# Designs tried in a protein design chat: VHH binders against Tensin homolog (tns-1). Part 1

All scores and structures are predictions.

Target 1, 170 residues: Tensin homolog (tns-1), of Caenorhabditis elegans (h2l045r38to207)
Amino acid sequence: MKDRKEGVQVEYITSRLIVLSCTSETSERKFVESLLKASQQIQNAHNKHIRVWNVSQRRHDISSSLDAIPFGWPSETAPSLEKLCTICKNLDQWMLEHPLNIAVIFCKGGLERCAIVVNAFMRFNAISATDDSVDDRFSMQRFSERFLGPDGPPSYKRYLGYFSSLLSGR
Structure headers, positions and changes below count from the first letter of each chain, unless a header shows other numbers; antibody chains are not in Kabat numbers.
F, E and O stand for the ipSAE by ESMFold2-Fast, ESMFold2 and OpenDDE, each averaged over both directions (binder to target, target to binder). V2 = 0.75 x the mean of E and O + 0.25 x the DockQ between their complexes.
[cut] marks letters that were taken out.
Atom coordinates printed by the task and the answers are left out, and those that the model quotes come from them; centres of patches stay.

## First folded at step 1 (VHH)

Design q10
Fold by ESMFold2-Fast, scan of step 4:
Structure q10 (fold): chain B 170 residues (1-170), chain A 122 residues (1-122)
Amino acid sequence: as target 1 above (170 residues)
Amino acid sequence: QLQLVESGGGLVQAGGSLRLSCTASGFTFSMGWFRQGPGKEREFVASISWSGGRTYYADSVKGRFTISRDNAKNTLYLQMNSLKSEDTAVYYCAATSPYYEFGRDSYQYDYWGKGTRVTVSS
C-alpha cells in the first residue's frame, strides 16, 4: 500500500495478474526512475514470463522499459467494446501459452482504466474455458470496486454492462 | 524505429490470386493495407485490429480480399482473390499511431512501408 503519488506502484491482483500504475501528479523524473525500478523488479521476479499491456497513452520510455503492448485509450473516456474484448482475449491467450506467464496491465494516469480491464477480464474468465479460481475472481472484483464504485465514471459501469450482455450472447 | 517491409507483389492475370506479406521490425498495434493506382490518390484497402478480431474492408474489395495477421511473426497478410485490372496498384503496409486504435483513414497510420507493386493484366 504505497502513496500513489510516489511514482510507479506494483500491485499483485492475483499471482498471475499485476497492475502497474502511476498518477498524473507524479513528476516526470520520479515516473522515469520508478518505471525503470518497477520494470527490473517484475522482470527479475518472473524470469521474463511477462507481457505488459499499456492501457494509457503510448510513450517511448514505457515501451522500451516494459516492452509494453500499446492498448490505450484517452483518459476520462470508456474503451470501445471491441477493445475490451480484444484485451481480454489477448490476456487469456498469453496466460494459456504457459503456466508461468504473468500478465501486466500498465496505466499512467487514472487507475480506472486498469480497473475496467481487470473487471472485464474477470467477467470474460467466467464465460471462457479458463481455469480461474474463486479466490482470483474475488481479488479481481475487490480491486475493480476500489475504482469503479459509486464515485467511479458512470460510462465505465455502463460499458461493463454492455460487455456482460455481449458475453452472454445479447 | 519501426520498419515495415512489403513482399509478394508481381504480375498476375485477371481472375487470379496473390498473397501480400508485410513484416514489421518489431511490435505493431493495428495495421492496414492502402494502395495507389496509376494516376490516382492513395486509397484504403483493408485494416485489422491487433487481436485480428476486427477488420474493415473497402467496398471495392469486400468478398475478394482477406486481411489477416500472425503476431508471433510480426507479419500482416493480404490474400487477394478474383483480381481485376482496377486492382493494379502499389500496395502499402501501414501501422497505426500508438494513440489511434485502427480505422480507414491515412492520418491514423504513422508507419508506412515503401510499397510492393501489383499488376493485373487483362
Scores: ipSAE 0.000, ipTM 0.127, lowest interface PAE 16.8, mean pLDDT 79

## First folded at step 2 (VHH; from p5 with F100W)

Design p5b
Fold by ESMFold2, look of step 7:
Formats: sequence, structure tokens, C-alpha cells
Structure p5b (fold): chain B 170 residues (1-170), chain A 118 residues (1-118)
Amino acid sequence: as target 1 above (170 residues)
Amino acid sequence: EVQLVESGGGLVQPGRSLTLSCAASGFTFSINAYGWYRQAPGKQRELVAAITSGSTLYADSVKGRFTISRDNAKNSIYLQMNSLRPEDTALYYCAAYDEWGRSYLDYWGQGTQVTVSS
């Protein structure tokens, strides 16, 4: 299968959760061109009901294309539990504000940081339970397992387990 | 040829138990996850239970009553359905998902009918 595409890719994880990502091998020209296209696609579909969290290095030179909240951390490290809790609460509150609200997770440099956030949000919803469908949790689990499957990094899986314990008070 | 074959449905009285099976064959990729779905007349198809590489998920309406399990050596999954209620009456379908999380819902079979009636 030839599913590795250069440039920024738009993927709906759920009907209300989008991942925007590109590989670290994406050329600067292709990144800028494809980000503009992805931004237009999302704005045309959802208008003012989008909010974007950038979990990678901030890029002020493209901020006009995608107004993203800077929330990044280095790709080879785990974010703090406080940071995970904060983004999960922000995602949850945004989705509660309006039924049309769409959350977007953006990462330049692969899917791993997006997978961590999506997995954390799935755990947040299962434990903290503002309102969560099992369909959405299943979709989030399948996406995150591209990085966090059985052969994935056990330390990250243990870390996300600790995150769940923190949320439940254990 | 890709196949998903559901079996084990039937007519049962409320409060009784039933085990559904789904056998997967002909896939050219590793199956990462399975889901059991149901659809009652006039209702939308809904996920009732799912199993991934290391976790299970259940709809609130069946939690504590249904248990999903799988046998990777046989490419099979099962749904143990306890304390059945009339509202569990539906056609039950299984689905399989690849490494990219894409569903093969367009390979859904006829399903297996579960009818809970006194």
C-alpha cells in the first residue's frame, strides 16, 4: 500500500477530533503549501468552530494560516502529567461549549505526539466522563495504537496508565 | 477472499445467556482490532463492544453484562451476552480493523440475529 504521503495530512479521528500531521522528511516548500491547503479545507468545513493545539515546535511565520495554541514538547520525551491534564480539560471544555466545535491536534514531525494526546484524551473521557461515546473511544484507541500498540514503547503505556490513575485518584 | 462470519444467534428468554462468534479469514494484513455492532429495526447501527491489542471497550447499555474476547490464533472473536433483555434484540455484526485503524465495514455479512422474548 502507498499511504505515506508527503505534506500535511488531514485525518478525522472522530467526527469532532482532527489530527493534522506531516513527517519530519516533508520539505519546507511542501509543508507550507500543504498546510495552507489543509487550513482552507478545515475552515471551509467548520468555519469558526475550530480550535487548534500545536503539540510541536511553534512556527510564527505560518501563524496566519492556522491560528494554533502553542502546546508543544520535545518528540523524544513524555509531556508532564500536568500538561496532559490541561490539554484534555481544554479539549473537553471546547467540545462542551458548542455541539459544532471541532478540536484539531497539529504536529509537524510525525504522529507520535498526536497519538499520545489522543490516547490521553480517550482515557480522560473514559474516567472523567463529561459525555463520551464508545464509538469515539474505539476510534481514538485505533489511531493511537499506530504508535502505542503492543510492540510500542512500554514506558509510554505505563506513563499513560499513571495518567489514568491520577484522574481517578489512585 | 476476505470473510467475516458471525454465528451463535437465536431466540432466548429474558435473563438468559448467549455466546456469539465471529471468524475472520482471507485478510492479507494483521487485524489490529475487532468490534461487535448491533442494529435493531428502526435504529442506527451501534457499537456494543470492541477489543484492541490490549484493551476492551463496552457501550454503557451492555457494560457488566457482555464480555468480548478474542483468539488471535484462530482470527476469531466472541461476545458473551449475559442477563439478556428484550432491548438487546438486534442483528449483530462483527467488524475488523487494520493497522491504520481503517474499518472493513463494507465486508459486513448478514449478521446473526439475537431475539430476546418471553
Scores: ipSAE 0.340, ipTM 0.747, lowest interface PAE 3.3, mean pLDDT 80
Fold by OpenDDE, look of step 7:
Structure p5b (fold): chain B 170 residues (1-170), chain A 118 residues (1-118)
Amino acid sequence: as target 1 above (170 residues)
Amino acid sequence: EVQLVESGGGLVQPGRSLTLSCAASGFTFSINAYGWYRQAPGKQRELVAAITSGSTLYADSVKGRFTISRDNAKNSIYLQMNSLRPEDTALYYCAAYDEWGRSYLDYWGQGTQVTVSS
């Protein structure tokens, strides 16, 4: 993100989908401090209707602060299609359990992995959701394109195409 | 500050076509996406069409009838509306979205009225 401040930042992609991330340049001290702050912010806003998916490496502090589900993969790499499918299904299931439930996608060290998940979830919803909000899709699309294309790495676009094909075949 | 000015609205009969335009002006950051919204009396504002840097999106109610496009050289967005229906009657708004820090900023125009009536 342009002009992103140091520390964990909270961004609402949709009203129920939040991205939580910090830059790779963020110091460990600042990361922990800002993570607690962000966690408190989200907690105050959504109470017990929060579930966090960590798409970065496993960390005890993340788990303790956000009770995050580990789904991480290395930066600058693509997750397995199976993993993406699992994440999307888990997100969808959580969102369907209660209308007030919100999903947080967390990644330490950048937003690219978050963008991959958000894009995948957008594609997932396009074929599975009974009520697909155009506004939400638009927001997810904007966020995804910000980091993945069309001016992003072409490999990601192709990869996500494969994901869509996988979804359609299931 | 980005300013959006919509035009092209009017009164038309069902089945006719209309093209809306949205011209952006002023100092702005890189604009990544645009949207056409509409609000009918007594109804909530709804997105009808959107265009990002590489994709277009449409509401189900307008798919196959409406086409959103952009002209970067003119800093303008268009909405071609074909096969208009009475239910398309609404105030149509243009929205622009750009990057600012960790969020997108949205800018809205004043809207242009579209009325479809026999």
Scores: ipSAE 0.234, ipTM 0.670, lowest interface PAE 2.1, mean pLDDT 85

## First folded at step 8 (VHH)

Design z2 (from x1 with I31S N32Y)
Fold by ESMFold2, look of step 9:
Structure z2 (fold): chain B 170 residues (1-170), chain A 118 residues (1-118)
Amino acid sequence: as target 1 above (170 residues)
Amino acid sequence: EVQLVESGGGLVQPGRSLTLSCAASGFTFSSYAYGWYRQAPGKQRELVAAITSGSTLYADSVKGRFTISRDNAKNSIYLQMNSLRPEDTALYYCAAYDEWGRSYSDYWGQGTQVTVSS
């Protein structure tokens, strides 16, 4: 249940991981206006150390405003395990390239796809030798549980379990 | 003014260890993040390891073999390199980044050569 309609929302999941999202009900005008403001906010805070992955469907209008890497899949479907593994590796590599690098996960059309990627990245980091701290994993878990908790779609929980098993088998 | 000076490079045989040092001067040492980068001839420069106020990061190719550390009392950053391989041969650079947003510039050292050859 929503109390109001809003444009693009900016949320820091960790100090180095940001989610940009908006609902599918956001008008295109409000979307463009709020995307420009969110982009400016992020650039002002983090300078040149921003890379954006769009996990929603590609659009001409976001190409001109955000310059995001297209990595999306259709709403309310599961991504391939290959795609999910690839985005997690890309996120990890970006973080490794420079200590100030910030990863931004963008989704037009709600939080579902962002939550899937954030949860997958949390699981990816749990097996990594990098020191991303237990606190960062808790933050990623709390964010993803707003969608993937007890009331979330059971198929995504099962799917992310398969992803975790794949990572554990290396 | 700000200066980073690397040292400790040299010629070593595969499987041996080497410690690189980076002495920092001209700024508040503890308020910066630091990274070690390397560049082999004909290749692009790549991040090897980084250290912030609360975390460390390593390239996959060096995980488990290299350790980055810092000594605030000596204003120095170190890279301990164990089990060296010929592919670790490169010019190694130290870099400093202002993680508190007080400087708009990254700072780089001049580099120290590491050559791993049998």
Scores: ipSAE 0.005, ipTM 0.209, lowest interface PAE 14.0, mean pLDDT 76
Fold by OpenDDE, look of step 9:
Structure z2 (fold): chain B 170 residues (1-170), chain A 118 residues (1-118)
Amino acid sequence: as target 1 above (170 residues)
Amino acid sequence: EVQLVESGGGLVQPGRSLTLSCAASGFTFSSYAYGWYRQAPGKQRELVAAITSGSTLYADSVKGRFTISRDNAKNSIYLQMNSLRPEDTALYYCAAYDEWGRSYSDYWGQGTQVTVSS
């Protein structure tokens, strides 16, 4: 969005949930350079407690740098509900394994796909989260609405509704 | 200059209702998200309720009893508190968050005291 710097940027949504992304206008040279820097930054901060989910297209260089799990889908499209559910469960499981574990959602080419995952994860947590997670949910909600809009397109709103229904067993 | 001014607190008996107000100024009100926080003596500050452009969320301890709302025309946020309990006693603050997630908690007012006691 506006005022974003060129290159891969690290943003903490919560203390344990990070989004890693760059704009689609970022050159390949700058992308690779900044990815290495971002990777080093995250590694220095969290050591072995890092797991990365790539929600953009698969890239070998990303895999080598971040050991990212491939969960990508085309830009400007919605992931399958199954995929989204799987991502949320995987994120949750990782977070529960150790208190110091950090989850990184990576996307090359903007934050919209990250916002989709963060929104889904917010909804996932809403069905089981305790009071300790209220601040995190708020942060996730702000982030998701920042890039998806408060209402999103009607079709996407329905999509998220279906996802919520799936989570609730309806 | 960003300013947030809380009001509406007071002393009430358990089971009663109270409405808090937060008046905001110095920024584009409609572009921000807001939260009500509370801090009891000797306890950490906790988020009670939050409102974004399209959604609300609540702490489990207040869910079903408290309602957060906003009035963009009045640049105000409200917290309707029903079925108040002694454990709701705290100093209540209003916070604003911009589209970048930046909190304006440094501009918090004095807060408004809510005391629930028989």
Scores: ipSAE 0.136, ipTM 0.610, lowest interface PAE 2.4, mean pLDDT 86

Design z6
Fold by OpenDDE, look of step 9:
Structure z6 (fold): chain B 170 residues (1-170), chain A 116 residues (1-116)
Amino acid sequence: as target 1 above (170 residues)
Amino acid sequence: EVQLVESGGGLVQPGRSLTLSCAASGFTFSSYAYGWYRQAPGKQRELVAAITSGSTLYADSVKGRFTISRDNAKNSIYLQMNSLRPEDTALYYCAAYDEWGRSDYWGQGTQVTVSS
């Protein structure tokens, strides 16, 4: 997490897509403390229009604070294409249900898994979204590329290529 | 002093081509992503094309016709616009974004007018 402080950080990728994460080196005490703070921040800003997707290991404290949906997979691995597709559809559906709804992608232990989801969602939106979503797609691309782009693992690029093929029916 | 200076705009007939340039100065060029935006009279500003450290993105309305590129050695961004249409008429802006997605800098814009 380049230039990030210790503890759970809140990052708006778009106005309606938030990434919530902390470094793997964050102590449990700091994690819990900062998670509560981040949760309060998001809740104050968006009230009941919040849904959280946890892409890290399931934790009761995360569920208690943010009522996170468990979609986790092991670090340094890729999720199944089916899982990614499901996440993207769920994100899209949630955002379509109400214009004030926001989606939170949460991952304890780094932003790589978040980047995978955000990149996948970007690709998903590229085939389904209108031109007014180009700014959001660009924001998602910039974020994901920080972790999956030139400085990211090449294997992830290939994997996301397969995801794109899946989306296109190829 | 930080500057983004656009150039290359003008009046052209439909079907013609233009190349816009954006010259950046006063900051570390390679550390930023860049975008071309346009704003037509009475319309909102819209993203036309964007370029990161390794990828590009285009609005559907310009895909296949426009190409964004960067030259780090010249601290410049370019927008090659082919097969121009009247609906491409707008003031075109260059923008620079940091790694956190913040739009730090904007140019003053260059006018592109497509008319027969």
Scores: ipSAE 0.024, ipTM 0.467, lowest interface PAE 4.0, mean pLDDT 86
Fold by ESMFold2, look of step 9:
Order: sequence, then C-alpha cells, then structure tokens
Structure z6 (fold): chain B 170 residues (1-170), chain A 116 residues (1-116)
Amino acid sequence: as target 1 above (170 residues)
Amino acid sequence: EVQLVESGGGLVQPGRSLTLSCAASGFTFSSYAYGWYRQAPGKQRELVAAITSGSTLYADSVKGRFTISRDNAKNSIYLQMNSLRPEDTALYYCAAYDEWGRSDYWGQGTQVTVSS
C-alpha cells in the first residue's frame, strides 16, 4: 500500500478516467501546493476537456484552483444507491459528449471513496454501457480491488452488490 | 522482476476442453493482477479473463465457458477452457499488472487451435 505518500496523487485508471487524491495525513500546505501542481498537470495534458467530481467534503475556504462538482458523502457513511447511479450516469454522459473528455474523481482523505465510485462505474459499464471495454473494466477492477478487496469494509461490498442488482433489474 | 511462461495450448476438436497454465516468478507475485489475453490472426488482442485478489472478470464471449483461477502457493494462474469453438482459436498470452505502478509483464504466448 502507498499510504505514506504525501500530497495530491494523480493516477490514470483508464485513458479517460483519473483519480486525484491525498491522505488525511497530508499537511494543508503540502495539500494546497500539490493540488495546484496536479491541477496544472491535468489542465496542460487535457486542456478544457476536464470535469472533476469531488466525492469528499466540499471546501469553500480554498481558492477555486479545483473547480469541482460537489458530489461527496461523509467518510464514515455509505453513499446512497441513487447517488452512485447519478454519478455513474453523469460520468457516462460526460464521456459520450466528446471523445477527448476526461473525468476526474477527487477525494481528500484517502482513496476509499474514489475506489467505491470507480468500482460502481465499472459495474455500470458492464451492465449499462453501449461500448463496454473489457480492458477499461479490468483497469477499474484492478484499482478498486487495491482499496476495497477482501479486507475492505463489508458495507461497501454489500452496497456495490446491491448497485449491480439494481442496474440489472433484479 | 516477473517472468511469465504459458503452457497447455494445442490442437483440439470443437466442444473439447483445454487448460492453460501460466507460471510466474517474482518477489511480489501476490500483489499483481493477472489476465489472459488472446489474439486471433488479423484481429486485435483482447482481454479474455482477469483475476485480482478476490474478483474475476470475463469477456462476454467466454462467460460460462472459461474459468480463470490462481494458486498463490504455486505462483501460477490458470484458464480452464470448456466447450471450445473455432472462434476461440488464437494465441493466448498471460499478463501481470503491478498494483502499485501499472507496470506490465507479458508471456510469449501459447497457441490454441480449435478445428476438425
């Protein structure tokens, strides 16, 4: 595990899906510094084709360096199935609007909430997406299993199972 | 460094079964995700099946017929291929993906030919 890396980390899950995260142990100075660096990096690479979903607590006391759609839930609670369905539809719609569009999932406070969304989107693609890519699903599975594997919180596993059942109409 | 060696390919008749094996060596074997890929002549390489620490994923064309498994004690992954069809004819590759760095390793491939 890479829990000891400091600052905002940028990871491409697929060619069009990025996770942007930092640990709760990151100092505020390092967080702001590395967020600006990461924001510049993704802007330089992808221009105006970036949309960011913040799945952590919204912050109004920091500059607008991260213009993110607020879509978070409290770290100790599970997201609703409707919230998971909504963000998956939003991600899918964004990616369908333009082939160069890149979705970024941001979480301050670890990777678990990001992993939940990535896993949910993988399940959404397997059941609902028109041009389902096995390679992309594998990449999303690999990422989410690092943080939601057999030792992950049982409630997340149950929620994701319920999500798949809902999408299948069971 | 991970090295991957596939075996178990061959010529089989339609409807028969075949088991592919991939022997892996390396210090971090259990921290890798593994996949079986195939490439038929004139087609793009496609992921057939993948396995992580507790989950599996299959291409739609092989669901219900193929099963991927891993044995961490033997540093090996397997692909059980049942009800083989001529469309399954391809060169099959084992691949490993580092959970921490997205580095990948590929085997040399093993040929599976399904014909009368």
Scores: ipSAE 0.007, ipTM 0.199, lowest interface PAE 13.8, mean pLDDT 76

## First folded at step 9 (VHH; from z6 with R102Y S103R)

Design a3
Fold by ESMFold2, look of step 10:
Parts: sequence; C-alpha cells; structure tokens
Structure a3 (fold): chain B 170 residues (1-170), chain A 116 residues (1-116)
Amino acid sequence: as target 1 above (170 residues)
Amino acid sequence: EVQLVESGGGLVQPGRSLTLSCAASGFTFSSYAYGWYRQAPGKQRELVAAITSGSTLYADSVKGRFTISRDNAKNSIYLQMNSLRPEDTALYYCAAYDEWGYRDYWGQGTQVTVSS
C-alpha cells in the first residue's frame, strides 16, 4: 500500500526468497506486460531453480508464463493454520532439495498475504532447525515488519502467535 | 539526504569493553531498521547485530557479549562490546534500512583493534 509504482514489482527478501507483488490499481495491460518482464528477469537470473507460489486468489488466469502453484486465499482474510503450515513445509522442502533453489511468493493485490507467509516462514525456520544466516533473518524481519510491525493489524499478529504455538506443540 | 556517522572505535586490550555509536540524520529515525556490520582485513563483511522495530538479532559469534540499542531522542544506535577478543578486530559499519526496503545507507566505518 505504501509503494505506488504500477505493475509487478520484484523484490529479493533474501538471496533465495523473492516476492512478486502488484497493487490492485494496476491495469490489466500493465499487469500482463510487467509480469512477463518480471518472469523473464527471474528466469534469466536463476534459470530452472525457481518455484512460484501464488498466495492471492486466481483471477481468470495469470498467464502460463509464471506457472505458479495455487496456494491463495481471499484478501483481508486469514488462511487456515494448516494451510500456513503446508506452505512453510513446501517452501522448506524446496529450499532443502538444492542449494540453488529459489522460492518466489507471488501476490496480486498488495503485500498483505506475502508478508503473512514470510513471517510464518521465519517462525517455522526458528523452530524447525535450518542453516539460515543472521542476514537472512534480518531481511525477512524487515520485510515482515513493513506490514506486521508494532503498529500493524493486531488480529494478524495474534493469529501468527497462534501459529508459533502450534509449531511448538501447544 | 541521509547520513550515518560511526564513532567510538580504537585500540583496546582483550577482555575490555568499547561502545560504538552511529549518529543518524536526514530521515525519520524511528521508522528504520539498523545493523552493525564488520569487515576484517581480507574477509567478507558480516552482520554483527541488528535492531528492528520488533526485535534484535545477533551473530552467534557475539551473542551474549555485544548489545545493540537505539536512542530515538538522540537519533543514534549503539553497539556495546564487552569481553573483546582479537577476532573482533575489524572495521565496523553502521547501516540503515528504510521501512519500504527501497534503500540502504552505510557509514564510512570506525576501526576497532583488539591487541595485547
């Protein structure tokens, strides 16, 4: 919401985690054109080591150029805790499969759902033992706090607290 | 215009303490995240400690010995370094990151040398 650039934006959260996002205000023509450019950019940089999860609702179609795995849920709602756990396990498994593997999280309609997934993945990694660097933790924390900082929506922060409790066996 | 100026470096003996300061100007200080990085000669720059709006983070090599803190009134962040060791010898940099992740800013560094 704070970023007013039109079209699909590519942001590296870590060297192995990318967010692709687009505001709801972006025209369909600009969306399709910028998505193609973003897809080419990522493919040129990382070749066949890319897997994309779409965490927004599918709208008509998003073009075959991205080939995103559907994991979305409606805007302004929370996913089930089971869905969050599944997304995190899938991300973790992909990254463990090969050191060059890059995870891409795609959301049309703002950063909300991407921020929730990145925060959940950070919590998942803290409990599930991973070799993440402190640089990567810092980067994920900064991205998450863009939406879920101290002044962020209290209901989402409470929800992610429940997720952490689930992971720790409570 | 964003400016970060480190200070407080110097030559200290092993086991002693030192406090680094980073004075920030040209932006809304409380909206940013900050990190202290260090680079020893011939080595890669590494994150030592970081402070965000929600947490602090530390490299394993300094956890329990170093403390990062922030003073919003002085627009400054600090690195309290206790129980210094020769391997802590490095050029220490302050970095700031805006809330949207568009830009990062770096100081020029302050040298810390730990030697008998």
Scores: ipSAE 0.414, ipTM 0.801, lowest interface PAE 2.4, mean pLDDT 82
Fold by OpenDDE, look of step 10:
Structure a3 (fold): chain B 170 residues (1-170), chain A 116 residues (1-116)
Amino acid sequence: as target 1 above (170 residues)
Amino acid sequence: EVQLVESGGGLVQPGRSLTLSCAASGFTFSSYAYGWYRQAPGKQRELVAAITSGSTLYADSVKGRFTISRDNAKNSIYLQMNSLRPEDTALYYCAAYDEWGYRDYWGQGTQVTVSS
């Protein structure tokens, strides 16, 4: 894998889905500094149409600059299926409210949690009335596989399978 | 120098099959995801099929007819196109995407024409 830059990184998964992430190795000073820059970048681009889903530890500083919704869970663990479903519904609802709305998935401490959410959202969209393009699905799949693996760990594969079953009412 | 070179296009009758090839060079082949795109005259470019490290995706219009595959030993991507239709007529491009989404490379395209 390519080396990732230190500090908060802005990555557009789709035109309306952004991952805002920072590795655990980044110093707090660098984190704050880069977060401010990233926040400014996103705000300049999207103005009031920004909502942030924080899937890591609650951060009041993010909430002050961006409309952040706390949906965090411990690193190296899987969120509850209920929580994951809630996140997907919230993302979908936000995207439907206005065509210019963009969603930001934020995580401090790695990208695996972001990958889980993106993968789940991809699965959610596949069975919902949402008409996402094949390009968006491709982008989401590439991102998720980058951190979860092509088949994912056996535990994740089972977990996401359960999630899909839940979505399908099985 | 990074290069993607498509081949295999041509004129075929409806119902026939065609196999497109994309030869990649100048980068680590296995580190990229790949896609076949097509653009018909007056239409927007659209993704036809894609292949990641372990998955494949297809446009609804080609599902069951087209198959994307890769050969790491030959640094090549293929698109097997069966049961071709006139609406499949387009310039077909090969694209490569790095794992981080920072870079994308494109070929010059190969023309596929399906006509009776």
Scores: ipSAE 0.243, ipTM 0.702, lowest interface PAE 2.0, mean pLDDT 88

## First folded at step 10 (VHH; from r18 with G26R R104S)

Design w3
Fold by ESMFold2, look of step 11:
Structure w3 (fold): chain B 170 residues (1-170), chain A 122 residues (1-122)
Amino acid sequence: as target 1 above (170 residues)
Amino acid sequence: QLQLVESGGGLVQAGGSLRLSCTASRFTFSMGWFRQGPGKEREFVASISWSSGRTYYADSVKGRFTISRDNAKNTLYLQMNSLKSEDTAVYYCAATSPYSEFGSDSYQYDYWGKGTRVTVSS
């Protein structure tokens, strides 16, 4: 069993890609308190060079703590390939717009959806791979393998394989 | 507890410029500007994200108005250029709490200033 700290956690996947997440075990009070602190930490570190993608359910009841682009889908389901491609294109465009730009992927309710997006973005970057992206792809692979490793859900692995195949046809 | 105070309104000739300010009594999250013309419903003008600084504008003001904020001063700005008579309205500063999203719908904003009047003469 993995021992997790309660509350919103800030994890740098690469120097420019952050996952902001909490477990489903986190109480709503702790979630709200820790989300505000995490948001301030990120903003203090990176100023206006932050863009946040929410890949979980939209949370109108706690929206004051995080201003995130709503791209979420229900837990334990797969998004459409079109949605996944759109997320990756938006992430890529943001990262290319300015070298200081930081992308934040937010998920309330575990790491599953974050892992899917990070893995998809790793595959998306394979079609635009350069020498300076090699370490980032390793870091994204390592993070995504926490959910999608050998014991991960086979259906998600096949789904992401289809995503990669779709991209290579471009 | 949170107070929003607008300033910078006044009378301006058509084609002119005016800059509105809104000072918050404490740190706020996403903020925006709305306006209400005579006999009209309150309408969205512009908003700005607290976390990324992304902006959104109503079509009627896009290209003419610029929203910005200075977190160190807890101040929101609206630079209004190329003013038209249809821009005549009371302009309201608004802030979200507890919402994490910014948008164009007034229900998303819990805190409102008293407004500052802008009159554009022909």
Scores: ipSAE 0.000, ipTM 0.108, lowest interface PAE 17.3, mean pLDDT 78
Fold by OpenDDE, look of step 11:
Structure w3 (fold): chain B 170 residues (1-170), chain A 122 residues (1-122)
Amino acid sequence: as target 1 above (170 residues)
Amino acid sequence: QLQLVESGGGLVQAGGSLRLSCTASRFTFSMGWFRQGPGKEREFVASISWSSGRTYYADSVKGRFTISRDNAKNTLYLQMNSLKSEDTAVYYCAATSPYSEFGSDSYQYDYWGKGTRVTVSS
């Protein structure tokens, strides 16, 4: 993580799930510049099939520029289960609307919140009728574990348990 | 800095068609068309999202105008069909900055072209 490049980075978790984020140390100038560049890259690749979910609270105006859906929560905190469920459903719905649709999880100030969403979405897909390949699941899991750990802290494990229960209707 | 250059304006008869183009010097998140007729205030015409391709139209042009963009060329288009005398105006290409919200209000757009004149004769 220390060697991460300054500026907004584009990372494909799956072929249709992209994480767009930058470190908190990124200057405003570099942020804007790299955001434009990253967005252009995504646009070139997935023309008119892009939806952005913002999971950061800062720079709401940028999120608006991105035409992003605001789902932000404070860093170092967990989102409400309801919010997380809603994000997963929205992601799923968008993915189902068109096979070329891609989802961008955007976060200014770290990747942990992105990891939370990706992990949740992985779990969501596991219980839904969505065609989720083994490779995609693995990629989502690997990405999540990179920032949350294999199991995460005990509190996170509990949180995931609650989320899973929510998804199953329990 | 971002530059927007409109083209395609001209004289056209009522009922005719015209296609406007706007070339941006770089990528933009949001682009739109505005117009200002004689003695009128500038008004929103259409806008298009960079991501989903969602479009918005003024009620006065719905069904007649189509906004589109070629991302590879950084070019915005406005196909205008069934033109009316009321469509006579200078048409401006507009784009938002990263600090702007996507929408239909002129204040949401930070960059503007010089405009291209469209005259519809009856």
Scores: ipSAE 0.664, ipTM 0.852, lowest interface PAE 0.8, mean pLDDT 90

